# VHH binders against Cytidine deaminase 5 (CDA5): the designs that were tried, part 26

Target 1, 346 residues: Cytidine deaminase 5 (CDA5), of Arabidopsis thaliana (Mouse-ear cress) (q9s7l8)
Amino acid sequence: MAQQYKFVFTAEQAASEGVTDHKKLPKLIRKARNLVKAPSKVGAVGRASSGRFYLGVNVEFKGLLPHFSIHAEQFLIANLALNSEPKLTHLAVSDNGTVFQDPCYDCTRFLKEINNAHQIEILIKNAHGRDGSFKSLESHMPDEFGSESILSAEPSLLLMERDNCLALIDEDSAAGGISSNADLCSFLKLEALKAANKSYAPYRKCPSGVALFCEGEVYAGWYIETVDRTISLGPVQAALVDFIARGEGKGFDKITGAVLVEKKDAKVGQEDTARKLLEKIAAPNCDFKVFHCQEERKDWITGAVLVEKKDAKEGQEGKLLEKIAAPNCDFKVSHCDEELKDWIKL
Short names: E, the ipSAE of ESMFold2; O, the ipSAE of OpenDDE; V2, 0.75 times the mean of E and O plus 0.25 times the DockQ between their complexes.

## First folded at step 9 (VHH; framework vhh_brivekimig_d4)

Design g5 (from s70 with S56R; at its last look DockQ between E and O 0.56; V2 from the best seeds 0.00; counts 0 for: pae O 9.2 > 2)
Fold by ESMFold2, look of step 9:
Structure g5 (fold): chain B 346 residues (1-346), chain A 122 residues (1-122)
Amino acid sequence: as target 1 above (346 residues)
Amino acid sequence: EVQLVESGGGVVQPGGSLRLSCAASGFTFSSYAMSWVRQAPGKGPEWVSSISGSGRSTVYADSVKGRFTISRDNSKNTLYLQMNSLRPEDTALYYCARWTDYSGEFLKYDVSSQGTLVTVSS
């Protein structure tokens, strides 16, 4: 009566499903396709460098335009990112369980954001063959992708661990001290900030994260940017990957709370898209809130007391603090017999 | 009837450790996010830490991060707070709270326990 909704397998768990090595990835493709709820059932199965196996499924949203949808390959890569996998080594994708072919142009560009993407082995098998063969991503490019330089010569960083060093802006900050009058309902805000700090947004520098709440549990995801913004994966979609992968078959209509954290005045803003998607998919009473963040320099002083000796001109040392303080650093001016430069350098 | 009952409070020297427990009954424990909240003498309530139903997600107030660990055992319907490197300013009444959401408010608690006193002094 309960159906297992499993999207990540250890090597041992995959072996119990008949997958003892990468050549047997197709044995998991039917399981992936059976987890698809969309009419077109596309399954993806990947092996990570850790030896773990991951499933991806396409996700379509009734009544919304196709650009809201998640491709099976995007799902798979987001699933890897959510599990801190640094490399995808082998990939198999099929919409029927018997034919396995290259990812489409959009998914290929998405995969190119992965470190060492040129080394990813893609299963190719047509309907007539008993066996398939693995070819590297760059060797599988169809003629319509031609000799154009769509594979980056530089390593992509999509799956690499990162910390964007983001903090909530002052008006959105929750107090964290003993003397705090803090908002006790800060859970999703802090989880969305953690997600934003993992966001891969190297081109437009507009990282963001989403946290979803459903029946006592938190699901999170972050913006994954590609060179062509139209094939990027939004933070809401990434959080929905987490929800599907770990939510054990729960419907989106059980999502009752959501928080987005993004940079104020971001050129690639996520609020309108997230709100439109959640209004169509989540619980009718879903509470959606948006908070804003900014970069904080970890190597800089983020708050300081300016101390000047009493016979120095007021404000002369303020230029030094501006050079070493974070861009959004508050500080106060104070006066004493000690020189400010000695204090700041120590 | 929904019940939350704490234990494990007491008097401890600075630098010491305590483990608080919160036994839950009357509801499906694993379906609820939980928090620890404390109230020092003469002060209002202060949020300490929260944990999701599965235990996968945890968040902490800055004042306790790195010293306190929230956890849960869903097979025993029990929430825990491991408190290490205790300081005099951690002296407070500690209670656990169950989170729910209602229309008009976001991620608030609806049931809390009576509390257990933690005193850190020499």
Scores: ipSAE 0.609, ipTM 0.843, lowest interface PAE 1.4, mean pLDDT 78
Fold by OpenDDE, look of step 9:
Structure g5 (fold): chain B 346 residues (1-346), chain A 122 residues (1-122)
Amino acid sequence: as target 1 above (346 residues)
Amino acid sequence: EVQLVESGGGVVQPGGSLRLSCAASGFTFSSYAMSWVRQAPGKGPEWVSSISGSGRSTVYADSVKGRFTISRDNSKNTLYLQMNSLRPEDTALYYCARWTDYSGEFLKYDVSSQGTLVTVSS
């Protein structure tokens, strides 16, 4: 049977494969594993809250260190994100198609970033058992992620819709003035920016996006950050997930263009990693460009009053306004113990 | 021979709608990203919208976001631009264009249509 390059199944499609509920997730594991282009074949199958099923596969890059690799679980999560799925409900992971195990430690941490991580159930099945059992991800979570979680007071909101309100710094992009007969569109740049705007980077605040070009098709991904930066998925890796999921088996060597969009002077830059990865896997003549973005300024905001409750953790909304308002914006913070409805009457 | 032939232009009142079509021939249509470009009288060309080969990715100029929709039917080798809520400033000659390989900062176009005139006037 011709290898089907399918990474997303509707409920109906899954049903045609015999997957009518979450207990039958293992039926798709072979499909996932068959799609792996690595010696170790790890497959992941997940059910989303929408009723769709998603596959994940591990990705290894020849000639690169293992840290460039994408775990099957990461792939699955990225696949969810790329398809705007808000929640993962059930997950099954297997490296042999028979035994279903807990996600690895790093992937568990990665999964924890999902907004409904506490609701995720993992299939556990041993070699001797006919029927596996589902366990809560929470029950398998390693002890409380250390003090590094303190870096961001933001809740884990991976897979939630996000708009980072980023705009390109280059003046030519802002003016909509792509006016050249020969160079009419920076399509990749815009797609990369779009990706950057969807980037989950709550901790270090360094969102980034990548757009890849291959034979008339654009593939895009964004930076998915974890508390531990080493477990984070880079924007190129995420874009490659899109490439694999939609590219119908195309080789990376067919990628001839790439654009990275990241913040200027980002503390966590992705350029070096992106360049190294693309140099290794993309076409030899792949043109890789880096553009910078910044938070979109709303110059029309010349005044703002932030009303916060006294007990409100200081500064997130204010910081946002400072970033988006006009540089000369008169920004005032007022603390109120009363409901905001009462302030409008004053 | 690679050909792009546009149609659907005309005169419309402000607030009106038009649908442009671009018929492609002489190449594998689905293998190429396509764009709409417009040129107003006395002005240079302005990029309007682009769509990937598969049609899964679309992007728009800020000036037309929310009003215009680019689409394609690869089975018919046709590119479309649905234009709603048209404004006088949308008056222009509209072209469809094919991308080649990505190089540099911009995707280059190697083939474009002759253009269809869209006039938005009261």
Scores: ipSAE 0.008, ipTM 0.297, lowest interface PAE 9.2, mean pLDDT 84
ESMFold2 (binder alone), look of step 9: mean pLDDT 80; pTM 0.794

Design g6 (from c1 with S50A; at its last look DockQ between E and O 0.52; V2 from the best seeds 0.55)
Fold by OpenDDE, look of step 9:
Structure g6 (fold): chain B 346 residues (1-346), chain A 122 residues (1-122)
Amino acid sequence: as target 1 above (346 residues)
Amino acid sequence: EVQLVESGGGVVQPGGSLRLSCAASGFTFSSYGMSWVRQAPGKGPEWVSAISGSGRSTVYADSVKGRFTISRDNSKNTLYLQMNSLRPEDTALYYCARWTDYSGEFLKYDVSSQGTLVTVSS
């Protein structure tokens, strides 16, 4: 029975299923689709650079609007992220098991956030039974999909390891101090924080993480942001991907605890969405709590020099240093045109 | 009957190592998260480490982070605590405890062991 709810395959395991290379991805599509609990059964199968194979399934939530749903492609990507896979190399998506199509428009945008998106190959197979062909994701992306972020010039770094250097705010402390992790009773809080620290939120800088508790097991996910916020995957949704992938078919109604960690006064807050989703799907007595985090202060940083190019959009790195350094940190910004040589002499 | 029996305690010198074990019986071990808790003489209980049912999620108190490692073998129904670089302040009675529920912020425990004594002294 445990094999029935398998969402990750080693190369060896995949081989036992007849999947010996990326051309055999379709052999796992049935397994993916059989795991779908929604009326529409969309399966995704991906090969990671590690040689492992990952499944994605669409998830629909009864009584909630479609925007809460998770697309199979999103599920797969979240599954990759949760398993610390750095790259997706090949992808196959099918809603009927015979035809393999390009990811939908929104999922294509989502996929674009992956660090090696330009290298991803998509299986295309028509209904006429002809052998499918692999084409680059890039070749199927709409023209408007450029490498440039509208909000940031930062490269797409989804699936790269990330540490947002966040710490919990001790709200009970009059001094607004950072809470220690010494309280092990707050297990979900710590797990949610860990998730938040892995969150991909480069555009709006609102990382968040969620930890779910179900029968002695913790499931965690983090916010995965896209340029278009509406396509982003919320931290609860991501945590549910973990729940589905590892929960062995358990129902959401068995979730009895949940913690969201997000920045205080985040421009993009996840609390309302998280609450709405959990109220609908989790146990009626699910205890949901929200905690806030901030950038961890490194008190040992008492001096910092930021060297920026004159044309560099002022202030993001500096702002970060101001947030993480000691309050009395001597922070200097220097503009360097060409030669870093002058800084060594100071 | 649900039982937790710890072992592995003893006397060690500062800088030494010990490995604690907690044998579980009477329940499906893999379905429950487990914790180590310690109580020093004259002090209240202190949480040390916790691990989820599958063993995938682990947490540590700051006081033991980097020195202690919690693990479990579900095939053996056993919880472990590897303690390295032991300090005198680690001297305590160590308990293992089973999770039963979560109250939003805190783990709840229903069963704990009797404790094994760890003494770190020169």
Scores: ipSAE 0.341, ipTM 0.751, lowest interface PAE 1.9, mean pLDDT 86
Fold by ESMFold2, look of step 9:
Structure g6 (fold): chain B 346 residues (1-346), chain A 122 residues (1-122)
Amino acid sequence: as target 1 above (346 residues)
Amino acid sequence: EVQLVESGGGVVQPGGSLRLSCAASGFTFSSYGMSWVRQAPGKGPEWVSAISGSGRSTVYADSVKGRFTISRDNSKNTLYLQMNSLRPEDTALYYCARWTDYSGEFLKYDVSSQGTLVTVSS
């Protein structure tokens, strides 16, 4: 009577499957591998600091090159991110259910983007042993790109909560920047923008998000960047992780709507790859739209009337506002005498 | 037969609160997203809030964000709208609507309730 398409387990649910501690992660690997749709069945099981357990599965796309695929470890990390998990503590990966090997080089680099990545314990188990042993991710850091590179480059690490402070550009606000009926709800655009605001893109600063519509439900994901962008996880792939994890076995051909939100003229643009993937796998009538965003600095002034002392050097306060104002901020400079000077005090 | 029946409207002073309910029947409620829509006298419809079938995703119109909360109880086939800090401009006929599709940029609806009047005045 267990849920057939379950990718997230509470501690209690995991215990009912025989997983009462992290040493028994392998007991969930068969469930993960049974959820794989690809011919090669790779399962991943992870324990989060919350005490919840997560499954990851590899995803392959017929007729597309392997770089579109999702590795089981990438799936797992995206699943954690989509559920707001701050830390992955233990990981087990297997392609046969009995031997547990370290992640490949690319997946190891992907894992290094996680905060406190050096503390992640990875199960290694040979064919001969009953229980394997856990090795820290530190033993799998053969280069200088590891945790130190991530920490020194940007404090915002993968799995940490974040807000990229993005807003749609004027052209894409309120039904695409034209006069719009108030009765129209742009649900996917709003959800894709929320996803873009959660995106982890510290290296090229090109965050993006995708929202998918299927039969009354919405699925979302965001771009997860690595230092080598070729092993990054695209926002469409992350949204497909959400779809697989929550979609109760629905096929991709049931996806009828999709929205991508990304920065205008992004150096790491997602539109072409997202369109190619969705064209291949989604419903033939899937409506795919792309909208653009830009940073909305919270302390940014986006329109103001500057009032300055009558005797002050003209334009000095205007230069300050220009420095701290959002790009293209419209403001005017006005002068006042002494009696208005104190009116501005809170 | 698909039916949506709302309740909870009334007269309230500015700053007050109301809770609207929308009872659903004739379909698998949890399989459909739902929206609240309002229409002020002499004006066209205005969407207020929307929620996905599972309840995981919610959106709000800017005019109500932070004051209104959409929710659903799929075990009771009921949609809710908690309206706090009500203002005179919130006066309208409020109705619930079931999602049918997402086309172009927008949600589409196929079934709506008759509506319940909310009046905010002194």
Scores: ipSAE 0.786, ipTM 0.921, lowest interface PAE 0.8, mean pLDDT 81
ESMFold2 (binder alone), look of step 9: mean pLDDT 82; pTM 0.815

Design g7 (from c1 with K108T; at its last look DockQ between E and O 0.40; V2 from the best seeds 0.00; counts 0 for: pae O 2.3 > 2)
Fold by ESMFold2, look of step 9:
Structure g7 (fold): chain B 346 residues (1-346), chain A 122 residues (1-122)
Amino acid sequence: as target 1 above (346 residues)
Amino acid sequence: EVQLVESGGGVVQPGGSLRLSCAASGFTFSSYGMSWVRQAPGKGPEWVSSISGSGRSTVYADSVKGRFTISRDNSKNTLYLQMNSLRPEDTALYYCARWTDYSGEFLTYDVSSQGTLVTVSS
């Protein structure tokens, strides 16, 4: 039996659809466009560095303003992020299945948040040509991409693995009792926190994550920020990408639980937008809760561990750690990884 | 008709490992999230770990994080708990539980197994 709602293809699966290399990306565009439920059908197909192929579709929400919508390119990138893909290598986008064009201005700026954005190859194919050609995203703005930092950067890039080092605030940790046999809400709270820790929010520093519950399964997504906030992708929208991509055609009205985790007093808050969207599309009695997080406190070392390689005693390693450790620091001996072993020995 | 039957309990030394199994029947296993719960002698139930229907999402209690691994094989209708680096405090009756099918209400467990005893002692 053929899978009706497939958004991710292995190289072998794509080959069975006639996509034996990146030049044949158009052979998947009809599948992408057929998965669109909005009036205008825009499909995106992307190849990741892993060799896997991803579909993206536009998503519109009846009765809501356009900024709630998800562009096909945003869908595709969120799909990559949710599958831990480190790089997008090739992209094809079409709203008619025949002409393949550049991403619009907004989507181009969204793509530029990706670490390898300058190297992304965009398929260009007009209606009269049989074959298309690839054009790098850099060719649109070569000087701007050439100035992109390649040094060790403090801000995270969109597809890079990250951990924002967030923990729930004490009020939300104690209230939940995560070890209790109480409710599904605790499960969603932990999944939403995990999503918030993956969030890409380098400009306004307001990471957030959402977890959705539907029929025994959990779907999650995180805020993906751009410098122009009007094209950022909200955490609810990213979680809906996960839901659409892996929900096997389930309607949004089957979503019965949702949790948002965001920073308290965030300049870019997500609660009102998430609530408005879920109230319009989720199950009538969808249980939506919001919890808050903060960065873990790491002002300085609050403890020190000496790693013994073989029968060590108090020595020069202890003196160094004592000088950088906080007052009242206890020194302990523990197992170390390979990188640390050469540093600590007797 | 809905049944959850666990196995794999036993006696093990501190630092040892043990793998629990929970066989499911009478329902569509892959459509339900599952949890492991334990109860030490003379104490109330303590949640250990949970896993979504597909197995894609897992969460753990702080007391077992990094030592225990929950998994499932939907082709065999079986839930697993791999327990490593066991401590005397892990001694308890371990049972599996199915999440309630949610419809606008707060979810809890609606079916649980009888339990298998795990004893960690030297």
Scores: ipSAE 0.568, ipTM 0.823, lowest interface PAE 1.7, mean pLDDT 79
Fold by OpenDDE, look of step 9:
Structure g7 (fold): chain B 346 residues (1-346), chain A 122 residues (1-122)
Amino acid sequence: as target 1 above (346 residues)
Amino acid sequence: EVQLVESGGGVVQPGGSLRLSCAASGFTFSSYGMSWVRQAPGKGPEWVSSISGSGRSTVYADSVKGRFTISRDNSKNTLYLQMNSLRPEDTALYYCARWTDYSGEFLTYDVSSQGTLVTVSS
């Protein structure tokens, strides 16, 4: 029975299913689709650079609007992220098990955030039984995607390891200090923070993480941002991906605890959405708490010099240093016109 | 009957290592998160580390982070705490506890062991 709720396959496990290479991805699509608990059954199967295979399924929440739903492609990507997979190489998506199509427009945009998106190959297979062919994701991207990439100041780095260097704000401490892990059994809080630190939020700089508690197990997810905010995957949704992938078919109604960690006064807050979703799907007595984090201060950094090109878009690194350095840090910005030839000895 | 029995405590010199074990019985071990807690003489209980049922999620107190490792073998119904680079301030009664629920910010425990004494002294 445990095999029935499998969302990640080793190469060996996949081989036992007849999936010996990327051309055999469709063999896992039935397994994916059978795991869907929605009227529309969309399955996604992906091969990671590690050689592992990952499943994605669409998730719909009864009584909630479609924007809360998770697309199969999103699920797959979140599943990759949760398992620290650095790259997706091949993807197959099907809503009927026979025809394999391009990801939807929104999912295509979501996929574009992956660091190796240009290398991703998508299986295309028509109903007429012809052997499918793989085509690059890039070849199927709408022309509009090129223009949006220009607007994004940040490179597409989804699935790359990330540390946002966040620390919990101790609200009870008069000094606004970093929360000590001295609290007895603040497990979800710490897990949510870990998730927040892994959050991909390069555009709006509002990382967040969620930890869910269910019967002695913790499930965690983080905010995955896209250029288009409406396509982004919320931290609760991501945590639910973990829940589905590892929960062995447990219902959401068994979730009895939840913690959200997000930045204080975040421009993109997740609390309301998280609360609404959890109220609908989790146990009626689910205890949902929100904690806030901030950039971890490195008090030992008392001086810093940033050297940047004159034409460099002002100051993200500088701003970061200002946030993480000691409050009295002597921070200087130097502009150079030429190749950085000189070492600044501090 | 639900039981937790710890072992592995003893006297060690500063910088030394110990491995604690907690044997569980009377329940489905893999279905429960577990924690280590310690109590130094004259002090209140201090949380040390926690691990989820599957063992995938682990967390540590700052005081032991980088030195202690919590793990579990669900096939053996056993919880472990590898303690390295022990310090005199680590001297305490160590006991394991089973999660029962989550309330607010804190895990709640319904079963705990009697404790094993760890003494770090020169």
Scores: ipSAE 0.279, ipTM 0.722, lowest interface PAE 2.3, mean pLDDT 86
ESMFold2 (binder alone), look of step 9: mean pLDDT 82; pTM 0.816

Design g8 (from c1 with F106W; at its last look DockQ between E and O 0.55; V2 from the best seeds 0.00; counts 0 for: pae O 2.2 > 2)
Fold by OpenDDE, look of step 9:
Structure g8 (fold): chain B 346 residues (1-346), chain A 122 residues (1-122)
Amino acid sequence: as target 1 above (346 residues)
Amino acid sequence: EVQLVESGGGVVQPGGSLRLSCAASGFTFSSYGMSWVRQAPGKGPEWVSSISGSGRSTVYADSVKGRFTISRDNSKNTLYLQMNSLRPEDTALYYCARWTDYSGEWLKYDVSSQGTLVTVSS
């Protein structure tokens, strides 16, 4: 039974399925599609740079609007992220097992957030073709994709390791830390925080993480942001990807605990969406809690000098330092000429 | 009958290491998350570490983070706690406990061991 719910394959495991290279990705598509519980069965198969193969499936939630749904491509990407895969190299997507098509427009945009998106190859196979062909994701990208990148202050670094340096805001905790004596087992809280720290939220700077409890297991996911916020994957959806991938077919109704960690007064809050989704799919008595985090303060940073070019737009680095340094940190900004020739001794 | 039996406690010098074990019986071990909890003399219980059923998720109290490692071997129905760089303040009776539920901020435990004594002293 465990093999039936496999969403990640080692190279060896894939080989046992006849998948010895990226050209044989379609051999896993049936497995992916068979795992779909929605009426429309979309499967995605991807090869990671590690040599592992990942499955993606579409997820629909009964009684919820389509925007809560997870596309197979999104699932696959989230699955990569959850497994700390740095790169996707090849992708195959099919809704019928015979034809392999381009990712949808929204998923293409989602894929664009991947750090090596320009290197991703997509399998295209029509009903009459035996082997199909691979094309680059870039070749598929609409022209408008270039313009959107201009609006982003940060490069697309989805699947890159990230640490947002967040800490929980605990009113009762001395020095902002979790007291081992006061918090006798806040497992979900800590896991959600870990997830939040891995969250990809470069645009709106609203990282968040969710941890779900089901019986003796914890599942976690984090907010994956896209330039277009409507295409972003929420932390609950991401956690559900983990749940599906590792839960061995368990129903969502077995989820009895959930924790969301997000920034206080986040411009992009996830609480409402998370609550709505969990109320619909989790156990009726699911205990959902929301905790808030902030950038971890480094109290030992009592002085900082930011050196930036005169023409540099106010960088994110200065803002970050202001957030993480001691409240009484002497923060100075120095402008330098192009050749950074002068060191300021503090 | 569900049972948890810990072992591995003893006397160690500061900076030393110990490995605790907790043998589980009477239930499907892999289906349950587990925790280590300790109680120092004259103090209340202190959470130390937790691990999910599969062992994929682990968390630690700040007081032991970087020094202690929780692990499990589901094939042996055994929970472990590797304790390195032990300090006098780590002196306590150590318990292993099985998760039963989650409510609010807290894991709930339905079964715990009797405890093994760890003494860190010069």
Scores: ipSAE 0.294, ipTM 0.728, lowest interface PAE 2.2, mean pLDDT 86
Fold by ESMFold2, look of step 9:
Structure g8 (fold): chain B 346 residues (1-346), chain A 122 residues (1-122)
Amino acid sequence: as target 1 above (346 residues)
Amino acid sequence: EVQLVESGGGVVQPGGSLRLSCAASGFTFSSYGMSWVRQAPGKGPEWVSSISGSGRSTVYADSVKGRFTISRDNSKNTLYLQMNSLRPEDTALYYCARWTDYSGEWLKYDVSSQGTLVTVSS
């Protein structure tokens, strides 16, 4: 039995492949490139702060324009997000397995959304070099990281855990939408809402999520926004990352159901892109539905919010309240959990 | 030959707990998502909870969220519903159902069990 569809390696599993430390990331690039189904085979390998190693692959869609595609680096970052990794520490990308180059401009802008992006170490190895060397993303693109006050004051939240506090609008509500026909369940609608609540959309504030159904299983992904929305990763593409990473080699033509949840009248809508993709690649009988959500915490004071990991130290709820009580900030609350709701409602 | 057989129903006091089981046979259990459904006296069927084939994804009706837990053991071909903090309004016939092919937003069921009665009464 072949373990041929593996996109996540523990430190021990990576060591069995010869990767005993981050300097040996190239030993996984062949596995990444062999998982590519597109004609151009680009592989990405990353090390997360947990010590786990992740693979990313490019995904191309025959008959669709190139902007629908997923870059290997985008795949990798979505794979980290889907596995709740807070930090990418080392990255190697290659389209031939021997030369390791800088990420392209678009991928660099995507990487900048990651927490502590200036510290990400990129492997550089030319065709003639025996050894590769790591250089920080900041050293590769110093003009993109000019002000440390901006980065330290407003750190990237792409990989940070979040809850957008979204609920379906009344007409789409799961409670009202689950009919007296008890043999039906709107599972994908609820899973897409969960994905939308994890969405990273800090610039246009139009979070969204997609859930896909295939052979008794559900795959999900969420919109990952960059400051330049043209290089953002759509929620359907992120869900396809989940499908590829966990689907054990299943073809896209086995996807028989899909749901998108997005804000009603969203400034950045995802429906047309998702529909065009799924109509091209999913099962001929795949049905695609769109439902709408809204924020449910509208009574809160608008202010800056510190987003924390689950293991918050004592006193950080008070720090959140202090920033909410300073209403000169235009930042809306982008994280909400049950333990903090008593502190931030009217 | 495809069969779903549930067990674990009974009479409990408000605030009590029960664990329902649903034994599956005649098909590859891990390839199918499953649901629990209940029907109270004088009411139509009400969806309770669903779980994907691997068990990774679960969803709950608002009326039971936080009190009920759906799970499955694919090595034993068994679906479970742990019901805690039971209330009189949870009194119903509970049955399990297998998903079929998804069509739009609603999952369809093609096999259901006969049901086990849960009575929550002081």
Scores: ipSAE 0.615, ipTM 0.848, lowest interface PAE 1.3, mean pLDDT 79
ESMFold2 (binder alone), look of step 9: mean pLDDT 82; pTM 0.816

